# VHH binders against q9lmt1: the designs that were tried, part 23

Target 1, 351 residues: q9lmt1
Amino acid sequence: MLEKESDLTAMEKPNNKHAADSFSSEDLVSPVKKAKKSEEVSGGGEAVAAVGNREAEEDKPSFVSEEKKEFLVEADVAEDKGARHTMEDVWVVLPDASLDFPGTLRCAHFAIYDGHGGRLAAEFAKKHLHLNVLSAGLPRELLDVKVAKKAILEGFRKTDELLLQKSVSGGWQDGATAVCVWILDQKVFVANIGDAKAVLARSSTTNELGNHTEAGNPLKAIVLTREHKAIYPQERSRIQKSGGVISSNGRLQGRLEVSRAFGDRHFKKFGVSATPDIHAFELTERENFMILGCDGLWEVFGPSDAVGFVQKLLKEGLHVSTVSRRLVKEAVKERRCKDNCTAIVIVFKRV
Key: E = the ipSAE of ESMFold2; O = the ipSAE of OpenDDE; V2 = 0.75 times the mean of E and O plus 0.25 times the DockQ between their complexes.

## First folded at step 5 (VHH)

Design a37 (framework vhh_7ocj_1; at its last look DockQ between E and O 0.40; V2 from the best seeds 0.00; counts 0 for: unsure alone 64.2 < 65, grease 25.7 > 24.2)
Fold by OpenDDE, look of step 6:
Structure a37 (fold): chain B 351 residues (1-351), chain A 125 residues (1-125)
Amino acid sequence: as target 1 above (351 residues)
Amino acid sequence: QVQLVESGGGLVQAGGSLRLSCAASGSIFSSYAMGWYRQAPGKQRELVAAIYSKGSTRYGDFVKGRFTISRGNAKNTVYLQMNSLSVEDTAVYYCAAEYTVEDSETGFYYTYDYWGQGTQVTVSS
């Protein structure tokens, strides 16, 4: 039954207006000066004896044509859904990534996209990122590292822009982390957003891959990616400046762990970014292989542990396809990774 | 330089328990993994337990649920609770840790493996 009512209250106004000011100022010119001086000094003509110019045969510098040490790149991928209901990881393996953008520079592209909240963002990134990077002017004739980095940055920006438009029109909210590699001739570019990682296995010495006896120098694991998590000091500060709140569990708004991702349209206003970190290095005889992995892989492998595991299998003479499958199988079956697990193994062979 | 110091080893009777502790000191960055290995006389060094940065754990096949690895409140400590010890568990137990160090010039993270000096665990019949 009961109805009750009312109350109104209205409260008010205030105005305040001010003010414009203009500051202009101009000036300073200053000018000066000339100075001249002259002096003459004269002296003497000593008869330097005509020492016979033995034409030093100019040792033509033997341009040792730096034989462009060609590197063969072999890569393969493995994935496992693990204990998850769905697979949200998406990958790209393109040993020739030229597409409709021909050029003299070798172009290979490898990527893992780890989807969260679904796989739609990861699938969108897989479809569009490389094309957007190429369209942004990824070098194909002359390698310029600055131009390449700029093209990658613009490709990420454009991909996220289009993805966000698609997410609005499609009514979905998915996000994706990414680890991406471009190989342009002998230059490797690594870009990431989120917590997917690239790990390089590097020799301490330039010794040929072939004669590493069992006692050979252990490969060093080098992580080429910076993780972007909301709890990390720099990312936390950036997120907080954008008005985001990081919960006690380290999640933005209690939901998102990463501070950089494609998509996540509802978290963009809280400072979630699709701006990657980008690193570059030159391939040398010291670069043995690279492992790209989603967060699921790196939950159950350390970088050095993963390098040791892959190195052992490669020393057994196993093909990269078998190595990638065994790495993921080890992660999921033996080490009980509970998440989606995707790995790309990229092997660098000197020809 | 990172140093790992083990403690908690000693003599115990079969069926008994020990708790090993490892403390990392020095310029400590975030560890990707910490763990315990053991080496018995005349045997190879083997993994006992490892704990990863996200808290995932792995154990050697011989552990069979008897041991538990855990992190301390300090990010730089790891514990191994060993229960139901047998004479076969007699070994030197080594703490190990995998750390990354950022190179300021390249922005890459170089990985380093550190080992403790080991602690003797002896299980009597």
Scores: ipSAE 0.770, ipTM 0.907, lowest interface PAE 0.5, mean pLDDT 88
Fold by ESMFold2, look of step 6:
Structure a37 (fold): chain B 351 residues (1-351), chain A 125 residues (1-125)
Amino acid sequence: as target 1 above (351 residues)
Amino acid sequence: QVQLVESGGGLVQAGGSLRLSCAASGSIFSSYAMGWYRQAPGKQRELVAAIYSKGSTRYGDFVKGRFTISRGNAKNTVYLQMNSLSVEDTAVYYCAAEYTVEDSETGFYYTYDYWGQGTQVTVSS
């Protein structure tokens, strides 16, 4: 909303809406034939995959007896160090995330890990979390939401367990927050620990199938994640019961602002948890795109502001790779974000 | 219902100063951004200044260091100090804010954009 004049004129003004908005689900044709290969930013971009022709190996073969409506998922990332001397954000962009776990369900995965006290915890999570989630039984043949959430929960637990063992042996104290997305078939799962955010851009009225944004209606920004800070009631209660002290600056033991993270070994005894919040929703024609970002992005963009910025660029016909790069460049160069800035834009296209 | 209440507009001579204030009222969870836009007769609305939840600020190009946005002791209040005003600054100035409200049924946070009624700033030559 509080953007350059051109972005303001692209959004509906003035805005007189009130708190009555709600989410709704639509029936959607199930099968996913193939996710498009994402275009990755060259700076540090390919480290997650480190594998060969996974997209080809993970194409979903099918015999289709009737045409069904489905989504294509296109995503890309951009990152910038900002004004910091180091880059401690890491990311994952896997439109085809089956790895060595074959199955008929589409599996896509996206994540941002915001490292603090070093990159080691974030890099560990990047390398291990998705594999641990798959190994814990993420559904690959028949979608089951409860099984998927259980696999994600166990994946976070196992990843932190192994990370803490390595932290002890290596003598380091690094930590990392996470915001993660899995797409299984037409169901999106969002999991987070810490203060990175996932924001969904959703239309208020489904337009005619095909060209879903031709009407030009502003999209609603919906924040899918709850921040985990030591000062928030649920988090504070856990910390205080564990003997932690939240100082006047709002930090656990005067040091840690977030109440959930991977790593942060010495704070685990004071109730710092790697247990994620996990939410799920169905993809319909109304869900246009998602933005994942660490707090650097959200330091200079409100959720509605970011959704409007991305929507404008998509309406101009720009590819998601350009959109993500422009979003991060706007944050860092024009809006002078001081922190590391990383954003993933995930676009849902109905075919 | 969230309302934005502007004050501090009025008539000032060129070269003078003026301070606008805006307070948000009603039910809110948190503000992500608050700020000011302006609209002169026959022109489109344009960004004057924004301040974000962690204190980062942004200004329109025409400000050229003359204006300063700040957040008050209560985080639901913003101020715009306007110095070295010229006739080209004559416009209606609107406060704007982005807030979220948690939906207990879904656990998601719905965003809302709010605008004030506007306050007239007139700079005489």
Scores: ipSAE 0.550, ipTM 0.806, lowest interface PAE 1.7, mean pLDDT 80
Fold by ESMFold2-Fast, scan of step 5:
Structure a37 (fold): chain B 351 residues (1-351), chain A 125 residues (1-125)
Amino acid sequence: as target 1 above (351 residues)
Amino acid sequence: QVQLVESGGGLVQAGGSLRLSCAASGSIFSSYAMGWYRQAPGKQRELVAAIYSKGSTRYGDFVKGRFTISRGNAKNTVYLQMNSLSVEDTAVYYCAAEYTVEDSETGFYYTYDYWGQGTQVTVSS
């Protein structure tokens, strides 16, 4: 299919060659050097960067905006149980969350909770996480990024605490992974535990006609979340320090592939954490849309593939509701996704 | 520095088999999806097979049931087992991969698509 080719061939032979040329050994080694610097307690030669620290494109401070820019958020969700007997994914789609998050700040909230061992942990998280984040001090009038991150972190902690109490009382041990987004004013906050992903489609340049509704500009796929699996080095170390054992097939205590989740009462003593990674970035004219998906979606779609698929449909003038349904249908019907499949597409339209 | 290197192409008679291999070489890297495409003279490039992060696979209509894609024990290697070859399978076969690279400043992962040079497969009658 053309859409499938777009994922692996988004850059035609000349552009793919350019991408290959830009994908230097230094780019591949930078994550390793960053991790090494983070791990080192006493510092050293690796802490002293050559010629200077490379600033992220989102973080360039040399230019100052004279005026604030407006944008509109449109979003929808689609779900399918795939080949499974039950649907254990749940979701939240609040493109205008002002009624649930009262205040003068623009507020939007989206989440996917991917249940395992049953639906109860995912349902609990859907009902309680946003309220616990709000109660912990999520900004509603004046944005403070540190306060927002602190509120999200506390909300995850409190939600897991209450969920575990209910799981003991109810005699269940369900768990759930999560990918959650809050859009406050012009900042996006992404929080995740487990292996659900958030992918951003971002324009490669702002100097060309930057009309997101045209969807004609080249889009880069950016994965905003890091998977939490027991087999990954940082998670493996954390689990082993907690007394957990990882089997040869990569499962915690021989059962659980993910290293972070809500619930999973039996595995908390072995290092399963509900502490999220939290990332924040400025929403600008470069950000076109986001795709949130459970692991079932990402089993049959690469990030670039998903971005290309969504971009093509948006360029054809399809509404976000149709786009999300087409994405999930493609995953389940054409690509034979066997797991529960849920996706949220969030489109940013600039005024 | 990163390259996809194909091997295993060649000449075979109709009804024969070939196994193509593709290995990523160079610095430390990660991949999400790998696959095979082919292009015959006068035709557009088409998907042969793809394998994704959890091991799920996709095949082009004309090769389903005859070809099998798999990953080696090293996650940087992918194979294409081609059985019951016909003259219509004659083409240059390209390995392709989607890679992710962490941005050291933001901790986000940027995706890149890479292609191999291609390997010729010729099936004679």
Scores: ipSAE 0.227, ipTM 0.659, lowest interface PAE 4.2, mean pLDDT 77
ESMFold2 (binder alone), look of step 6: mean pLDDT 78; pTM 0.778

Design a38 (framework vhh_7ocj_1)
Fold by ESMFold2-Fast, scan of step 5:
Structure a38 (fold): chain B 351 residues (1-351), chain A 125 residues (1-125)
Amino acid sequence: as target 1 above (351 residues)
Amino acid sequence: QVQLVESGGGLVQAGGSLRLSCAASGSIFSSYAMGWYRQAPGKQRELVAAIYTGGSTRYGDFVKGRFTISRGNAKNTVYLQMNSLSVEDTAVYYCAAEYTVEDSETGFYYTEDYWGQGTQVTVSS
């Protein structure tokens, strides 16, 4: 097998890249970004890719008396199909979405879609969700938290509505779970359906008296998402009210482990929902990085273990691209993850 | 609130076997991983074995092929089957578990590592 499995690579058919024309390398006109994307698998590794060790841009003098809260968001993704024949995970990495979707408010967007029964639902969500969230009123000028949450909720609803219509006309039943992040100004919004997770690494602080000083200042793992499995009481109750049956092994109608997903057309009548849980929090100096992963990652990494693994590599000066690859390699090669394994690492650096 | 109770340690002759057990009790939401560490006199604590939610396992290099970690039916219990024991396996064995706990301030879930009191394993020649 190939060392890396890539879903939508630069070598894909021209018509398969048409959906990405709004994000094309021609529109972005970055030879450096394009060169990195097209780099050969046997290419010079970490040492030759010294650009991965670049530090954040130096701070410039402030023209205002108020301190600016400025972050450089560095992110990358890695994926491996594990022991599976197919790759049904897809992802989105947009550290600066303003290049594609004009607005004065900083907007970064990251997502993992974990397909089941095929990859068509995941691909549809990748192409349409962010656009539907923007169309529903995601703030682009001034942040309003309630408006942002409402736009995300409506975006999920509209995406599933359109996806289900396409699944009927196309004759397919694919489904996908999702974990999605939007960073607007200094606020992070996390939305999920299913069992993909977002984990935040947050610095421990001493309390007002300094009573809790921790040796080595370990990062605390904060699980930002509540997984939607049919076996959990709230989801089980909702499914049963819809006429669904949960088997003794925890599967909806004996087949689905998850209770929420895009698609899964034939299970909608039994209570499979595309309604996300949405949580928001403020970025401060305490928030170091986030890890987004499909269920395959979290089967072989506990959240604290994953945070510790990433923290160690970042302290060694490794670039986020290398860190994400090492995390997925550890999951698949050392920890024997058998499922598709996709992870996005998002690092918050102050300039 | 979470407590780990270890059992099964003791004195055994080289070449013999022991089975350690660790049961988690108290208010827990979910467990991501459970495992065993050991510490011999004058040495650093080291990983013996761990088992994750998906059933994947990890072993320390010195115990591969001799020790087996497994979960009990409740999934809050972990066992370490130790075969072909050698004098070098003499140590205090600690059970460890990673649990999800709800953060009262934010409503998010965070992970906490819990450790047992340790159980002595002594292998005589």
Scores: ipSAE 0.033, ipTM 0.533, lowest interface PAE 5.9, mean pLDDT 76

Design a39 (framework vhh_7ocj_1)
Fold by ESMFold2-Fast, scan of step 5:
Structure a39 (fold): chain B 351 residues (1-351), chain A 125 residues (1-125)
Amino acid sequence: as target 1 above (351 residues)
Amino acid sequence: QVQLVESGGGLVQAGGSLRLSCAASGSIFSSYAMGWYRQAPGKQRELVAAIYSGGSTRYGDFVKGRFTISRGNAKNTVYLQMNSLSVEDTAVYYCAAEYTVDDSETGFYYTYDYWGQGTQVTVSS
């Protein structure tokens, strides 16, 4: 790795636009805006059951494995406050959604919520987002990619709606960014708002140096998420149309770097959105692992460097729980990460 | 299209110094992060030093305090000043530039690397 991820996205977005074929969050908003919302899908009893199971599962230090089909998923999380006095990152590791919502499809769910201005928005998203996505129709028996994407989009919308109501009644203004993954059968769905990232390590047929390496074949780092920052052209345009001002240092109203987040109720009138970008892909033998991280991780690890770090430890036979812990420790202790630092490592093993 | 050309490698005695140069073609140099990696026979490639668009730098643990990365005045060249060299520094040194790009064929974003051909550094005892 040559640079921090935040530096890379800043360099890329001012000089290049996203591919025209890219599914934008704004494009996704229109299809789900109905004259009448599906109120019959939402159930109150499901929320209570899902919250209880999510809490128990998130207390676990590791994700052991998903039910065997054509691959196994091993995952774990690590976190550290960095130089901050408070921990405002929150994470989710759910090995099996069928505990609360029965289905025949494998369902694994991982998420990091990076809180700002307090922990309350991140905690709300942890408690409600996955439940709202399931209630919105996330497939549990037969995979339909379009239905899955629609359910994720609606889940984000509903979560922010309910969160904003609670923030008004509770008198708080907390916000949170999110990077979320659902693994349904052999498909991976990645959704994000803000500047947290998901990076995929994928096998290459040739290395760029043309030489055989002792550690084996090199892996390509693929960034699966687009950052949402006020300074980027599409976000900047939306903010300016809402009457928001972007300061010379790239912050909305002089304060907020991100242009999308849950919560941040006083910035909603200036264009802060909770609409995610959603990407889906098929798991094959080329996909080795994923790294989810908040912006604190990516400030001290570029994608290629993080992939190389994780690959080396996995090749040495370390378990994913140790790998995730070593990654966060390296970020905070050796690389001097000053922010809250949370990472989830998800390893795919063919069976 | 970006091409990276390394120079300044060679044979040097332990305790000596070398300065590596990497020249990037095109006007996009200032928008890229640049760095140096090395690979010794039988070993994995490792990060030596990196310099970011804002001027901040990062170094591998084995070279901290001995090596310095910097940009040239034209900003299309990056340098690695290598002091107090040891035989353990013997490797092929690669210049690299890194950025994130949309891959329209695969529908993914990925980190794209531009790499030079490498320059051999040999430190004798």
Scores: ipSAE 0.000, ipTM 0.238, lowest interface PAE 11.3, mean pLDDT 74

Design a40 (framework vhh_7ocj_1)
Fold by ESMFold2-Fast, scan of step 5:
Structure a40 (fold): chain B 351 residues (1-351), chain A 125 residues (1-125)
Amino acid sequence: as target 1 above (351 residues)
Amino acid sequence: QVQLVESGGGLVQAGGSLRLSCAASGSIFSSYAMGWYRQAPGKQRELVAAIYSGGSTRYGDFVKGRFTISRGNAKNTVYLQMNSLSVEDTAVYYCAAEYTVQDSETGFYYTYDYWGQGTQVTVSS
């Protein structure tokens, strides 16, 4: 009897994301929603605390848990060219990355690379990024969050360095955005460059105004990535210091909407960066699933709407492989996505 | 904070037209996606139309070709132009808005939904 999640989103266009970034985060919901486990900065608390004394009654449910539970990770991908003649999206789905990540520490890896100007940069990143992250020291035995973040950062840097060398020798200028996930034990690391997004569906302990779900808590959509657009103040400043020009339509040198990407050899001198933002958070019973998508998915699906769509199908008992295919089919066939459309759905199941 | 106020509902004869208006208070409307949902007695709430901040639109199957969603000049108002109305369009129509804000502590983006109180549309035969 739960109504369908909202189809509305401010996240579908870069200009709206820029406007959202200009607003105060002080107006955000309860401290429980601001889980310290989700902080990117090292040195903070990694676990959420109890909500407070007024909720410390014997029969009242706990809204937070510090007990770690083992999860099974199930994931699958779907893709469609949309109205395009070529497919420039590539992906990685490794729910058990032990073949590429020997050691005792649990590892899973997922990524979408959204190519522009051709497929070559996306293909290079798919082939080399995870290996470069491993070679840079991604933990294999005991998790150290700072070491993991440093390895991811170095992996992105090395991948772009090698990619640019190959683009020079091959005479191509392709570029690619990236959204990448590593799951190490019970900790999730999300790294992105450009405008692909990762969205988390997390169980809410609060009823949002207008949801009218008296019997249950809605899943909240949490956008885990900051889009890197040339028009955003931080990126605009960095580009202008590099001698880059942003056109009236918000494009770097009149060409690129994104300010960060692998490749784009001719735009590196104008400030196109392969340095990712990295988010880390801990898996608890509140985290239900994640959706990774290229910009084509997010043009026709808002984060809340995508979460609602996936939640409905999962509640109907559909397997993640069917859910991912249905999500992409809805985007392309019903919502008329004209761009390449790729989505990965990652489901966390309690053991 | 955002508050949504609907207007323009009422009684109309089949084949007629109505225009619903939704005014959003608050300084961040330009960052919002906005739309209209409807709920008839005994039925689930369903999407009528949505307009996203970049100008793309989505319509429910039962209203495609008859209804048009648009934004006002100030971008703090959204309109639903309803043409060729039928008795099956009788429902309470709700304005909805979504916005995203970045948490200063975690750096993550959180999406919030706002809903109006609804406006009745009744189509007589």
Scores: ipSAE 0.005, ipTM 0.356, lowest interface PAE 10.5, mean pLDDT 75

Design a41 (framework vhh_7ocj_1)
Fold by ESMFold2-Fast, scan of step 5:
Structure a41 (fold): chain B 351 residues (1-351), chain A 125 residues (1-125)
Amino acid sequence: as target 1 above (351 residues)
Amino acid sequence: QVQLVESGGGLVQAGGSLRLSCAASGSIFSSYAMGWYRQAPGKQRELVAAIYSGGSTRYGDFVKGRFTISRGNAKNTVYLQMNSLSVEDTAVYYCAREYTVEDSETGFYYTFDYWGQGTQVTVSS
């Protein structure tokens, strides 16, 4: 088997791929969220304080739709090296992962792993993460949201544990960020570490005048992931408590812009974590599609702009494979993305 | 918490120039994509120009070659230089920023387009 250029990339060399240009943590705290938390601390508001104050409460089914429709999931991926000499992005597209396990709950799985310092950590995660999540108890017959989240969390932990062991024995220091999606029955689970992003396009139920939404209304972009960068206050505090230092250019120990990743074994003692944020939501008639992208995509596309771009092409009747290719082409050729650029578009069609 | 304040609009004769400014609150301005939108009476709001964190720019076809978007990250300000103005450029111009809100306790994550109050640009024949 041949050596690739990515296999020669050493972690010792600074990786400029993850620029600090998406630092936004103070602006992520909305007045609405602050008001809600303050109200909850004050001894509880009405339904607002009663809903979602803990993960256990978040996992409760709050709404049951008697008229739930089956969804067909169509997805495809596109990638481009940008101005880089190597491709360190790796992906997974499994629209029906349950095909290998007949008679089980429908499972679709999608992921992007964005490598830094080489491709080996991303490749390891592609090969092992989904299997480790399955082995940790991802539901195969009846959906239990808490069990699913626990399996995903354990899968990330086990994958990083095994990856670090292989990193030591193989003498490499590669790292990788991840954005991962599992669709179990009619529930979507999104897990992320680092600065890759998942965006949902969701229909509004009202127009500008407060009337019911017509078929042509624009979709709202909902960002389902929080970026883990060393410069962001919450992550910076966690890193500093671990004895890590953030340099003037926003990098952990002068090298890493991200605060969470698989691998990066020399930075684990300074607070680099492989613990994901996990979010779950129900598929309804409002959810139209999702876009998963590495940081290279999101450097040149804002979430709302990406949703508008994809929506326009889907309205023109283009298939998801063409839409994914056109999105990446726009990012690299028209918008001058210099980094590796990978995007997965996942479309939900009512049956 | 976050405010976008537009300035620089006004009345100008056809062929003239205006420079719009949008001052953003906070120390994280440089990390966001910023855009200028406009809305003429009776028409839908449309994107005029955008500048991304990597420095790349995008323009609506109707303003290419006439308008230039730029950012001053040290001043937390985005600018729109408008040259060779025509009557068709008459609109309220809005500054916009993409903004992500996370609510891990309720399980929802939202992207808000933070919009300023707008600044009126009127081009006379």
Scores: ipSAE 0.000, ipTM 0.249, lowest interface PAE 11.8, mean pLDDT 74

